# Ledger of designs, part 10: miniprotein binders against q9sl92

Target 1, 330 residues: q9sl92
Amino acid sequence: AMESDASCSLVLCGKSSVETEVAKGLKNKNSLKLPDNTKVSLILESEAKNLVKDDDNSFNLSLFMNSIITHRFGRFLIWSPRLSSTHDVVSHNFSELPVGSVCVTDIQFKGRGRTKNVWESPKGCLMYSFTLEMEDGRVVPLIQYVVSLAVTEAVKDVCDKKGLPYIDVKIKWPNDLYVNGLKVGGILCTSTYRSKKFNVSVGVGLNVDNGQPTTCLNAVLKGMAPESNLLKREEILGAFFHKFEKFFDLFMDQGFKSLEELYYRTWLHSEQRVIVEDKVEDQVVQNVVTIQGLTSSGYLLAVGDDNQMYELHPDGNSFDFFKGLVRRKI
Key: E = the ipSAE of ESMFold2; O = the ipSAE of OpenDDE; V2 = 0.75 times the mean of E and O plus 0.25 times the DockQ between their complexes.

## First folded at step 5 (miniprotein)

Design f0i (at its last look DockQ between E and O 0.31; V2 from the best seeds 0.00; counts 0 for: pae E 7.8 > 1.5, pTM O .797 < .8)
Fold by ESMFold2, look of step 5:
Structure f0i (fold): chain B 330 residues (1-330), chain A 81 residues (1-81)
Amino acid sequence: as target 1 above (330 residues)
Amino acid sequence: STKVEITFKGESPEALWEAIERVYELAEKLGAEVTIVWENGKVKVTVEGLPKELADRIAEEARKIAEKYGLKVEVKIEVEK
């Protein structure tokens, strides 16, 4: 039997009257669902006082929504204190939600029957997922790089505005975020293709204020400035949407090239030397190459000791992308 | 209904995209949902919502497409509850 007493409450919050009317419609129709058949209760933000306690450090809906100045992204919010997957909420209900809607949870846990792609997170982690649309499938995989950059720039922006030390969040290609050699976040993009459009769902996890011993942004900040004000998840998320909307517009208008210089300053791989193994007939040869950047398709661009340019491809057989790279002369 | 996971592998990004686009076109014609997941440097195409008979057809077409474009392919079919 699949007996479960699992349930969740989804609190709906809109930036303006347009989004508020959408929230009311969704509640009245009870139209949101989860793929694992968890019982879902829809609650308007105005009705949610019992789920949002003043002193329990829950995600502050009004603080976030007051910070939003975007035209598309982040204007409709779904929140729950606990979820199995923020990504499932927005992706499974893509057609019911305004494009750009975001789902945030305080705690994400691995539910029964969940896929291996579920990021489990304790309270204090900024765990969210949001939606967008694209038409050109050849550039859809590049959106994860745009998202990564928006996260790193959002952290910089919040630190700068609060007069805090710079926390150097770096990108480990293709979808991980690092501070001081330790992973603090990750990005997952999926899409569906319908009616000549890609419905893209983006999930992000960022360790902002997790409990010990896990590293997080506030732990790094305390090490740099022990009496500093702490980073808040709401501030980072607001800054993220501001940066992402600008970067997304540049990306859609001018391609990823418009963001490349900033991206290469932020990733871990500038001038990184790697060993690539080629099979030439019955022999395996080793070559040393130096990473130069990304190709237009999102693979690694490298130069060999012979000054020839190569495109590096993961072979797909290892956990570490850099262990199984295959080169292709350009 | 079913869930079909198709993973194309090859050195040509253009061939990979063309193969993926052909699967999208076939699945769209049959009314299926198509998902792209970028993980570990692989691009995986998932086709959902087809009865098993049509899922088997998509799998066979994916293998033909891979041969046409000189790609390796892995196909997994799961019956959904």
Scores: ipSAE 0.017, ipTM 0.499, lowest interface PAE 7.8, mean pLDDT 81
Fold by OpenDDE base, look of step 5:
Structure f0i (fold): chain B 330 residues (1-330), chain A 81 residues (1-81)
Amino acid sequence: as target 1 above (330 residues)
Amino acid sequence: STKVEITFKGESPEALWEAIERVYELAEKLGAEVTIVWENGKVKVTVEGLPKELADRIAEEARKIAEKYGLKVEVKIEVEK
């Protein structure tokens, strides 16, 4: 069977005249590329009327763009009905895109994930990646926590504005999102350091309408309020950029400490007892520690039964992040 | 020119960062071009523009750094013809 070299269509959308001129420039130069050399077709939002089939399940560009009032994030949008990876689009084209550009897709078939090299996302998942720049490399690892927090607060903000029951999205450290003990999303951050700057690409996946393989936000919502209006991907993404821009500004001005209390109210790990491995004289010793928070570097901070503080480092071998933790005295 | 691709694997962002900083400082002192790609639990440092002898030295230092920090390390050396 000839796998048809299906040209990837990228629809370019700008919030203002500035971003619209960037979109025209990118189209005219045909400058956007994919890492696999997939043929890319660049289309302006004004030309895309024929690509947006009236399929009620396509990402509504106008709904999202009309919601955006941010200064830096989400003002330049790339949408595709089907894409290998939103993360590959923004990371591979980082220098060509405005900082804070976002790529969204309805269907992602080669998405990057932590545990599985390929995360397949069916219709109804909110799959996006966006760009940011940072100068201090010491705080780059903390950006994933800011993102996770912004997603959880975005879902809450949409529920509140719509008069919906609260969906309690929790953070499983370091970058998973859970509702009622089930995984509903995840965050991936990558960065490239060049010319004394960190070019950070942030990927997010959130199950909004796809009830498989675990659950989705709208399934949880229907369970609490059967006749409620459903959450839209565009509403969550808009709310995300408003929360994220605010949290990013606080983070850059005051550090992660300004967000720490809200993070600990949102995560799953308060006072959690975990087994950690220690290497004592070439023997692996298992010890129990109690999670207290995060260190300044973004590791799990824990206290031993000896009242010693420990930083917990995962071993890189365990599928469960909490089963492969090594303790370091701090 | 010799391209050195150093992949540090470990779930310690600090240990990864310290390992990267040391490789970067060494490469900068040698006048090499450095690219750092950080992925969750994995860092790829690419050092370009070195003669083979200096590339081998960076690779050896990267292994020592990895051992010191308890990181897994993969080193690929590509000689550009």
Scores: ipSAE 0.069, ipTM 0.605, lowest interface PAE 3.2, mean pLDDT 84
ESMFold2 (binder alone), look of step 5: mean pLDDT 80; pTM 0.760

## First folded at step 6 (miniprotein)

Design d7e (at its last look DockQ between E and O 0.74; V2 from the best seeds 0.00; counts 0 for: pae O 1.52 > 1.5)
Fold by OpenDDE base, look of step 6:
Structure d7e (fold): chain B 330 residues (1-330), chain A 104 residues (1-104)
Amino acid sequence: as target 1 above (330 residues)
Amino acid sequence: SPDQIRELADQLRELVDEFQRAVENGDMDRARELLLEIFRLAWRILDLARELGDPELLRIAYELLDLAFDFLRAIRQGDLDRAQEILQDMRELADRLLELVQES
């Protein structure tokens, strides 16, 4: 089957005159590229209003942009009705985009997951990626946990503001989001070192309105409050950037210790017993450890039955992080 | 329970008073530690508000979180006047918490 080189349309939106002028500049230069050399068509939001038929299921640019009151994040938006990966858009164009730029799509067909699994998101998923800069490389691995917290608190914030029962989104370490024991989302962070800074690209997938393959936020909400107004992707994304900007500021000022207690209240792993494998003289020995938290480097901290503290490292052989753990004495 | 809300209000007042003393003494390390305790307290109020289904307690918790973030920004900018205003606003939130206990 000839994969028709379907031209990818990118709609460029700015919150203010500053970001709008950036959008015009990018369009005029035709500077945005995809890694697969897919032909890109750049469209300004002002031009797109005449082209986008009111498909009630498309991401509402005006609704999102009107909600944004952040200083650094989510002020420059790239939307597409269909993309291979939002993460590829922001990471490949990092130097051309304002820091904090976000790419959103209604349908992602080649999304990157942590396990190299292709994440296909049908309509109803919130699929986005955004950019940030960090200077300290030691804390770059921790940003994924800050993002996870910001998503969980954003969902609660939207529910609270709408007078809805809150949806208790939990964190499965390292980067999965769960509701009632079912996966509803995931996070991917990648970084490159450039110009004395870490250029971090953050990808998030959250199942808002698609009941497959497990559940979505709106299905959970309907179960609690059948007559309630459903959550919108735009509302959650807006709330996310408001929470994330605040959490990022706190994280950059005081470190992850400022968010650690909230993280442990939100994750699924408090006092979890895990089997770890040690290699002793060519024999594999299984030991049981109890998860206590995270180390300063962002690995699982656990205590052995010997009362010794251990950092848990992935062995690189298992795709299941909890099955492929090796203990390292601290 | 009303007693839990009273305890939270008293803890908030105590933290704000200690915070003010730390800022006045130029002890910015202690001020940062106390700000973390305010965040922890705000999240505890938020959890309690959700458990009780109390929309006013929920508003107070969100306002306290916003003030704590605004305070962090004010301190980073060296805006001590704004920092003092925020501490006063936090005291007013402690008073509002006590009012909720009297109405319950």
Scores: ipSAE 0.458, ipTM 0.781, lowest interface PAE 1.5, mean pLDDT 87
Fold by ESMFold2, look of step 6:
Structure d7e (fold): chain B 330 residues (1-330), chain A 104 residues (1-104)
Amino acid sequence: as target 1 above (330 residues)
Amino acid sequence: SPDQIRELADQLRELVDEFQRAVENGDMDRARELLLEIFRLAWRILDLARELGDPELLRIAYELLDLAFDFLRAIRQGDLDRAQEILQDMRELADRLLELVQES
């Protein structure tokens, strides 16, 4: 078996003439790179007519851009029909792209490079990554919760606008999205610190129209409203940036406390009781705790039957909420 | 329930009045605290509207949130005249919530 070296095309699309000129500059300089020396071809949206057809169910760049009303986020888009990682595109090229740029793909490959066959996510998943900057490192870990809220509120907003029943998307701490006990999405945040600012890259995957192996939003919607129009990835992404830009401004001005009631109504863990294990002098001690919320640093805050407050976070060897929590006395 | 809607509407009017007084007294730290409480209340109203499934209550909840975000923007821009207009709109929205209860 040999390592494959995929080539890819990145289509650049701007909301206005300012972003379009940035796209032209990037293409002329051939300035975007991917890991593993993947060959990259940069294509302007105006040149991409042969790649994108209305009837092939590809991400519709015009539909998305027509929906954008934001001032910062989602105004510069990078699209490819197939990519290894949207997150790599925006994180490796952070300094070359306008802050708030988004990368979207129809199909994201997994296991690339060391397998006999490329494994891929099916079409219909909304796979995207975007960038932001923050100055206060103490609150950077909380941005993933703001993103989670913007995703869940975007889904509800699209349902409301279409006259549809709500899809009850719930948050499983720290970064997973669930419907009816099944995972429909996840969020990944990474950051680097440079020149007194945190460069933050956010990746999101959301099962909109890809029913396997779990479920997707459109499958849930058909169960609730069989004759309804289906949700489109473009509508959800547009609504996401609308909600995120507002929530981000609120978060940066008033802190996470301004969003926490909405968050605790949306997450799975309100009043959840869990058993946490601790070692004292080589003995295992079990305590029952009740989840209260988040600490200021973004870990779980809980209270035990002993009335002590605890900070809970994942075990170093596993990331399983029910089996991987590590107890910290506060 | 009607009692829950009445309580939330009364809380909204009190928060708006307290915010007005904080601005008039020049207490900007208090004004920032009250803005936080207005958002907290708006999320509670939205949650109730979604729980009940009432389309009119939901429209009122969305309008309140739009006003709250517009208020945040007005304060950040130093547009106090616009901020005062928005506070008055919030009072009228609280009255609309009470009317919804009376129509039951």
Scores: ipSAE 0.682, ipTM 0.877, lowest interface PAE 1.2, mean pLDDT 82
ESMFold2 (binder alone), look of step 6: mean pLDDT 80; pTM 0.780
ESMFold2, look of step 8: ipSAE 0.669; ipTM 0.873
ESMFold2 (binder alone), look of step 8: mean pLDDT 80; pTM 0.758
OpenDDE base, look of step 8: ipSAE 0.452; ipTM 0.777

Design d7f (at its last look DockQ between E and O 0.78; V2 from the best seeds 0.00; counts 0 for: pae E 1.6 > 1.5)
Fold by OpenDDE base, look of step 7:
Structure d7f (fold): chain B 330 residues (1-330), chain A 104 residues (1-104)
Amino acid sequence: as target 1 above (330 residues)
Amino acid sequence: SPDQIRELADQLRELVDEFQRAVENGDMDRARELLLEIFRLAWRILDLARELGDPELLRIAYELMDLAFDFLRAIRQGDLDRAQEILQDMRELADRLLELVQES
């Protein structure tokens, strides 16, 4: 395995003096580490002016940081032109970073997917991970749905503010994002319990400007309005943190019930008929159920043709969540 | 349709009035329920505004959502003065929405 001896550059950006002093402290201590012991070079935004080549494809730190008006999320930014995983940066350094810190990269070459698949994200993808804390472990699984909603609403918000046609980003349960039946993004949440809190790391990938392998937001936009200004990764990320902070606050106060209507209007699964396989007396029996929503635990709620309600559990062995569902009578 | 916007405007005014009464009575549980209904209504207005391509209605919906979130923040912080300001802003926004429907 070629250990890529390539030093990873991490540019540290703070929205205010508070986050800027954190950046200086981290640099001076050389505190940030990667799980693979890759050599890390910490650079302050003020020093990075010579490293950010005016490559039109690099994440514009100033554009993003100037857009941020949040109180908790996205105020401390780590950027790298090339990174193994944004998720690894925030999760392994969780205690060293302010809560709500975000790591962004232009190229992610060992991105974590749900299935341990290495996802390489080309230029034009918005690849980021951020941190949050939760106290109630029962609702930690639901945070991925709040994140999904915030991404879909962030894309709409950017379109609305720019006078662009509406891009209808839909949710494929549990954590995929679709436009016109094609996958354009995905979400990964991981958590660790420490100091009486759940330390949650949220990874998001969204294809904004790379037409391969499926489609991107800008390709969809060009199809609707050829002369339109394109969506920028920085604009979407800024809008995401603004939406997410609001949705997270509502979720923490009122629970996921506050967002369910929006979720069900945004997802692909309203009244979807799904085949579920049950094992009855060593025989595989196929039953058809209709998806009705989510359970309080965040599983699919479905009704059988017998009018019985079922909770659908993903079989951990199926890549297709809808082919490997196990039903439990509730 | 104009009728749908009017219905949503009337519902918003009613919800804001009930919300005001709940806050004045110190019924914070009812206030939180009503705030959730206001949020849902704002989202419905936002959806309708997108369908109609109405930028003014879209702006009103975003402003209403922001006020709902700001109220929740003010209450969590114990800033009752700010909460009352936001309630007044919601009332004024509801009146503006009714005016917009009458002019259409």
Scores: ipSAE 0.529, ipTM 0.825, lowest interface PAE 1.3, mean pLDDT 87
Fold by ESMFold2, look of step 6:
Structure d7f (fold): chain B 330 residues (1-330), chain A 104 residues (1-104)
Amino acid sequence: as target 1 above (330 residues)
Amino acid sequence: SPDQIRELADQLRELVDEFQRAVENGDMDRARELLLEIFRLAWRILDLARELGDPELLRIAYELMDLAFDFLRAIRQGDLDRAQEILQDMRELADRLLELVQES
């Protein structure tokens, strides 16, 4: 009952000989594990001819790795054609992997069973997770906004470099990505505290070239520029790491203030009026507030009808995101 | 719009002049403040370039952002010679912005 699908193959790819030697060591020690006791097979890129396909529908490991000019992030890649969670791979193996390692898959499944009828995403979605370290717990929650901004700017950078109209990807607080009122992606950050440092794992899903469920970047681009060259997952991921490494350095040196104006130009909430629901003795009370920005803690800053400033938090049990905010008077 | 590009060019030149003085005086707190303003200016230029569809303005925005990141790296390394080279390159970008207005 513990292992419904008995094995998982992970292909390891390094940017340089240093990362390649790490990959060899991991394979020789059989060091990587997954939750639920799934059996893991580690395969070097040089050995993976049956899994590594150089076609338009499979992630091109060489194309991505050749594009990487970063010093820390994206230099060690873990890939599987089908995988339950890229986030589990990097988070469960944080200490065994170089910090900045990325796991990518072509298809993520929701759950496993005895039958072949499992939930699978269509190909074309960019699904990846990577790792970083931080020392200051007070700013760890802000990393999700840095990542969100790096994703949106990476998409725009690729369009700019290809001479295409940019795709105006917007951020819906806290971690959703939207275009033309439809969700195209999301970000998940988790962390653990070990040895006086925060081990942060970041997961990203981005609808680049998938036909479902909502829309994808290439569908939007084709509507704007019908005969244009399409976006590739490898291009966007490479651009993401180039942009993220720079934003991360700026964030760590200067704080989120350094990115704040770009963030507010990218998010959906400038001067937005929202309804905040509170429970008072099991009664639902609705109040209207106007979004002003982020607090220093990374929650929403809003002003109410009383002209007072409030900090808004998700409450976790709402069936409507904006109605589930919990306010505090500042 | 030419008036917007001229305003941005004037702002860049003012910032670079203050940047030069801060670096010459070793006032790294002020230099870091000015760096933030240069990033903000670069993003405004980038937004305008995308709105106008102007490829030269787009190139200037990306070059300014790259120079700002290079300056951040130079400060962290204590490399004042590199910082001075970067400031000169930023002045040249301000001149290129003004040339775009005159080319209209």
Scores: ipSAE 0.692, ipTM 0.890, lowest interface PAE 1.4, mean pLDDT 82
ESMFold2 (binder alone), look of step 6: mean pLDDT 82; pTM 0.801
OpenDDE base, look of step 6: ipSAE 0.523; ipTM 0.822
ESMFold2, look of step 7: ipSAE 0.668; ipTM 0.882
ESMFold2 (binder alone), look of step 7: mean pLDDT 81; pTM 0.789

Design d7g (at its last look DockQ between E and O 0.54; V2 from the best seeds 0.00; counts 0 for: pae E 2.7 > 1.5)
Fold by ESMFold2, look of step 6:
Structure d7g (fold): chain B 330 residues (1-330), chain A 104 residues (1-104)
Amino acid sequence: as target 1 above (330 residues)
Amino acid sequence: SPDQIRELADQLRELVDEFQRAVENGDMDRARELLLEIFRLAWRILDLARELGDPELLRIAYELFDLAFDFLMAIRQGDLDRAQEILQDMRELADRLLELVQES
């Protein structure tokens, strides 16, 4: 009698009547699925008064949607107060959702049935996933860099708008975000190929107002400007989509070259000297290299003291920036 | 400093003049190359505005980004009349940069 006692409520919210009609269609057909066989209840924003007001730290759907000025991204929102994975929602339902749809949750945890050992992210973390399409697979790996730039600039743009000192969020290649030597966020991109298009799903976690596990943007802001206005997840997400839509258009038309100088001004690795470890037979050999930038394929380009060129890959290396040590996975 | 703002204004004027010639000649490949330089210049203006805390320079930087994105879209759509209007607006931004130097 206890075969399927788990359920998940997804609140659907559209920017305009076009997206609202899509939401009504999805609810009528009950067409969204989760990979863990969790039963899904679809709720329109107009019907969701009780869920929207769980507490004062819940994601504010109206605040976010009122901030959206984009033409494609962020115009269709899926929200749940608790969810196992925002990434699974958008990736497993890619064909049912408008491209550019975003899923946000207040609390994310891993897998069903692990409540005793599950580590939930606290409220205050901006946790979201969204979708896009691309036709050229050669540039799909570069999307993570475009997303990271949009996140860092969105934070600065919100600070500029509010008259606050900016928070200098830095990029640790390939997919991590740092402030003052501490990780504040990360980016995950996955893709599938279907009908001559790459269906790309992008997940982002950013510590905006959570006290654990590391640090958050509002903690840094209080250290710089006590008594200042705090950053809101909704403001940052709105600024993110505004910036990302423009960066994505530039990237698709001009290539990553158009964003490259901004990337090198924002990342942690300009002219950094690091140690690359290789296994030669049964010995560990260390080589000192100097970071030069990214290859056209998005891998890390370095030159050794031996004048040899090194291409460092995410799958073939471990990168420990704070030790100055890059390890080959063996 | 006023010298940094003047340098950026001179660079913008030079780039706009090169843009104008490329558009008049129908050389869209050259125009796209120059557009990359405008984005790079806009980033430098934005960084300076944030360093100085200068609100007018910040407004100019954001306007230059908006114009550069609008120009990209105009070229993609083949809207040459719109592209010409945008180049004129960029020239006005260069004049505003010079006004900041005069009012230092």
Scores: ipSAE 0.491, ipTM 0.799, lowest interface PAE 2.7, mean pLDDT 81
Fold by OpenDDE base, look of step 6:
Structure d7g (fold): chain B 330 residues (1-330), chain A 104 residues (1-104)
Amino acid sequence: as target 1 above (330 residues)
Amino acid sequence: SPDQIRELADQLRELVDEFQRAVENGDMDRARELLLEIFRLAWRILDLARELGDPELLRIAYELFDLAFDFLMAIRQGDLDRAQEILQDMRELADRLLELVQES
């Protein structure tokens, strides 16, 4: 089957004149590239209004841009109706994009997940990736937890502002999002060290309006309030950047300790008993530990039956993070 | 419970007053600790308001949490005028929370 070299259309949108001039500059230079050498067509938002038929199911650029009140995040948007990966767009073009730029797609067909599983997101998922810079490499692994918190609080914020019952999105460590015990989203962070900074690309997938394969936010909402207005992807993304900018500033100023209590109340792992395997003289010994929190490096902190504190490390053999843990004495 | 929110709102008022005293005394280390405690307490109030499911209580608790964050940012930026305004707004919201939980 000839994989038709389907040209990828990227619509460039800026919140203000500054970001709009960046969009024009990128278009004129044709500087945005994809890692697979897919032919990219750059379109300005002003030009796209004449080309995009009002498909009621496409991401509404105007609705999102009107919601953005942030200073650093989400002010420059790249939208495409279909992409291989939003994460590849922002990571491959990191130097060409303003810091805090976001790429959104309606359909992602080669999305990167943590488990190397190809995440195909059908229509109704909120699939986005954005960029940030960090200076301290020790705290870069913690940014994924800040992102997780910002997503959970953004969903609650949208529900509150709309007069809806809140949807209690929980965190499954390290980077999954759950509602009522079902997975509704996930987060991926990647970083590169360049020009004395860590260039971090953050990818988020959230199932807003697709009932498959498990559930979505709107299905949960319909179960609680059948006659209520549904959540929009644009509203959640706008609320996310508002919460994330706040949490990121607090994290950069006070460290993760400032968000730790909020994280532990939002995650699923308080006092969870986990079996860890230790290798002692070629014998595998199973020990039970109780999860207490996170270490300063972002690993699971647990207490043994011996009252000793342990940091839990992935053994690299299991894709299930909770089955492939090795304890390290602190 | 409504009683738990009342207790937390009273604790928030005490922390705000302690913060003001710490600033007046030039104890900036204590002031920074109190800022974090105010933020944590505002979040705990929001969490309990969510559990109670009262829409008005929830809105006020959410606004209080947002203000607690903005207060911390104003202090970080050295915008003391804005910080004072936010602190006053937080007191007013704490009073409103107390009123609402007394009527319930």
Scores: ipSAE 0.209, ipTM 0.645, lowest interface PAE 2.2, mean pLDDT 85
ESMFold2 (binder alone), look of step 6: mean pLDDT 81; pTM 0.792

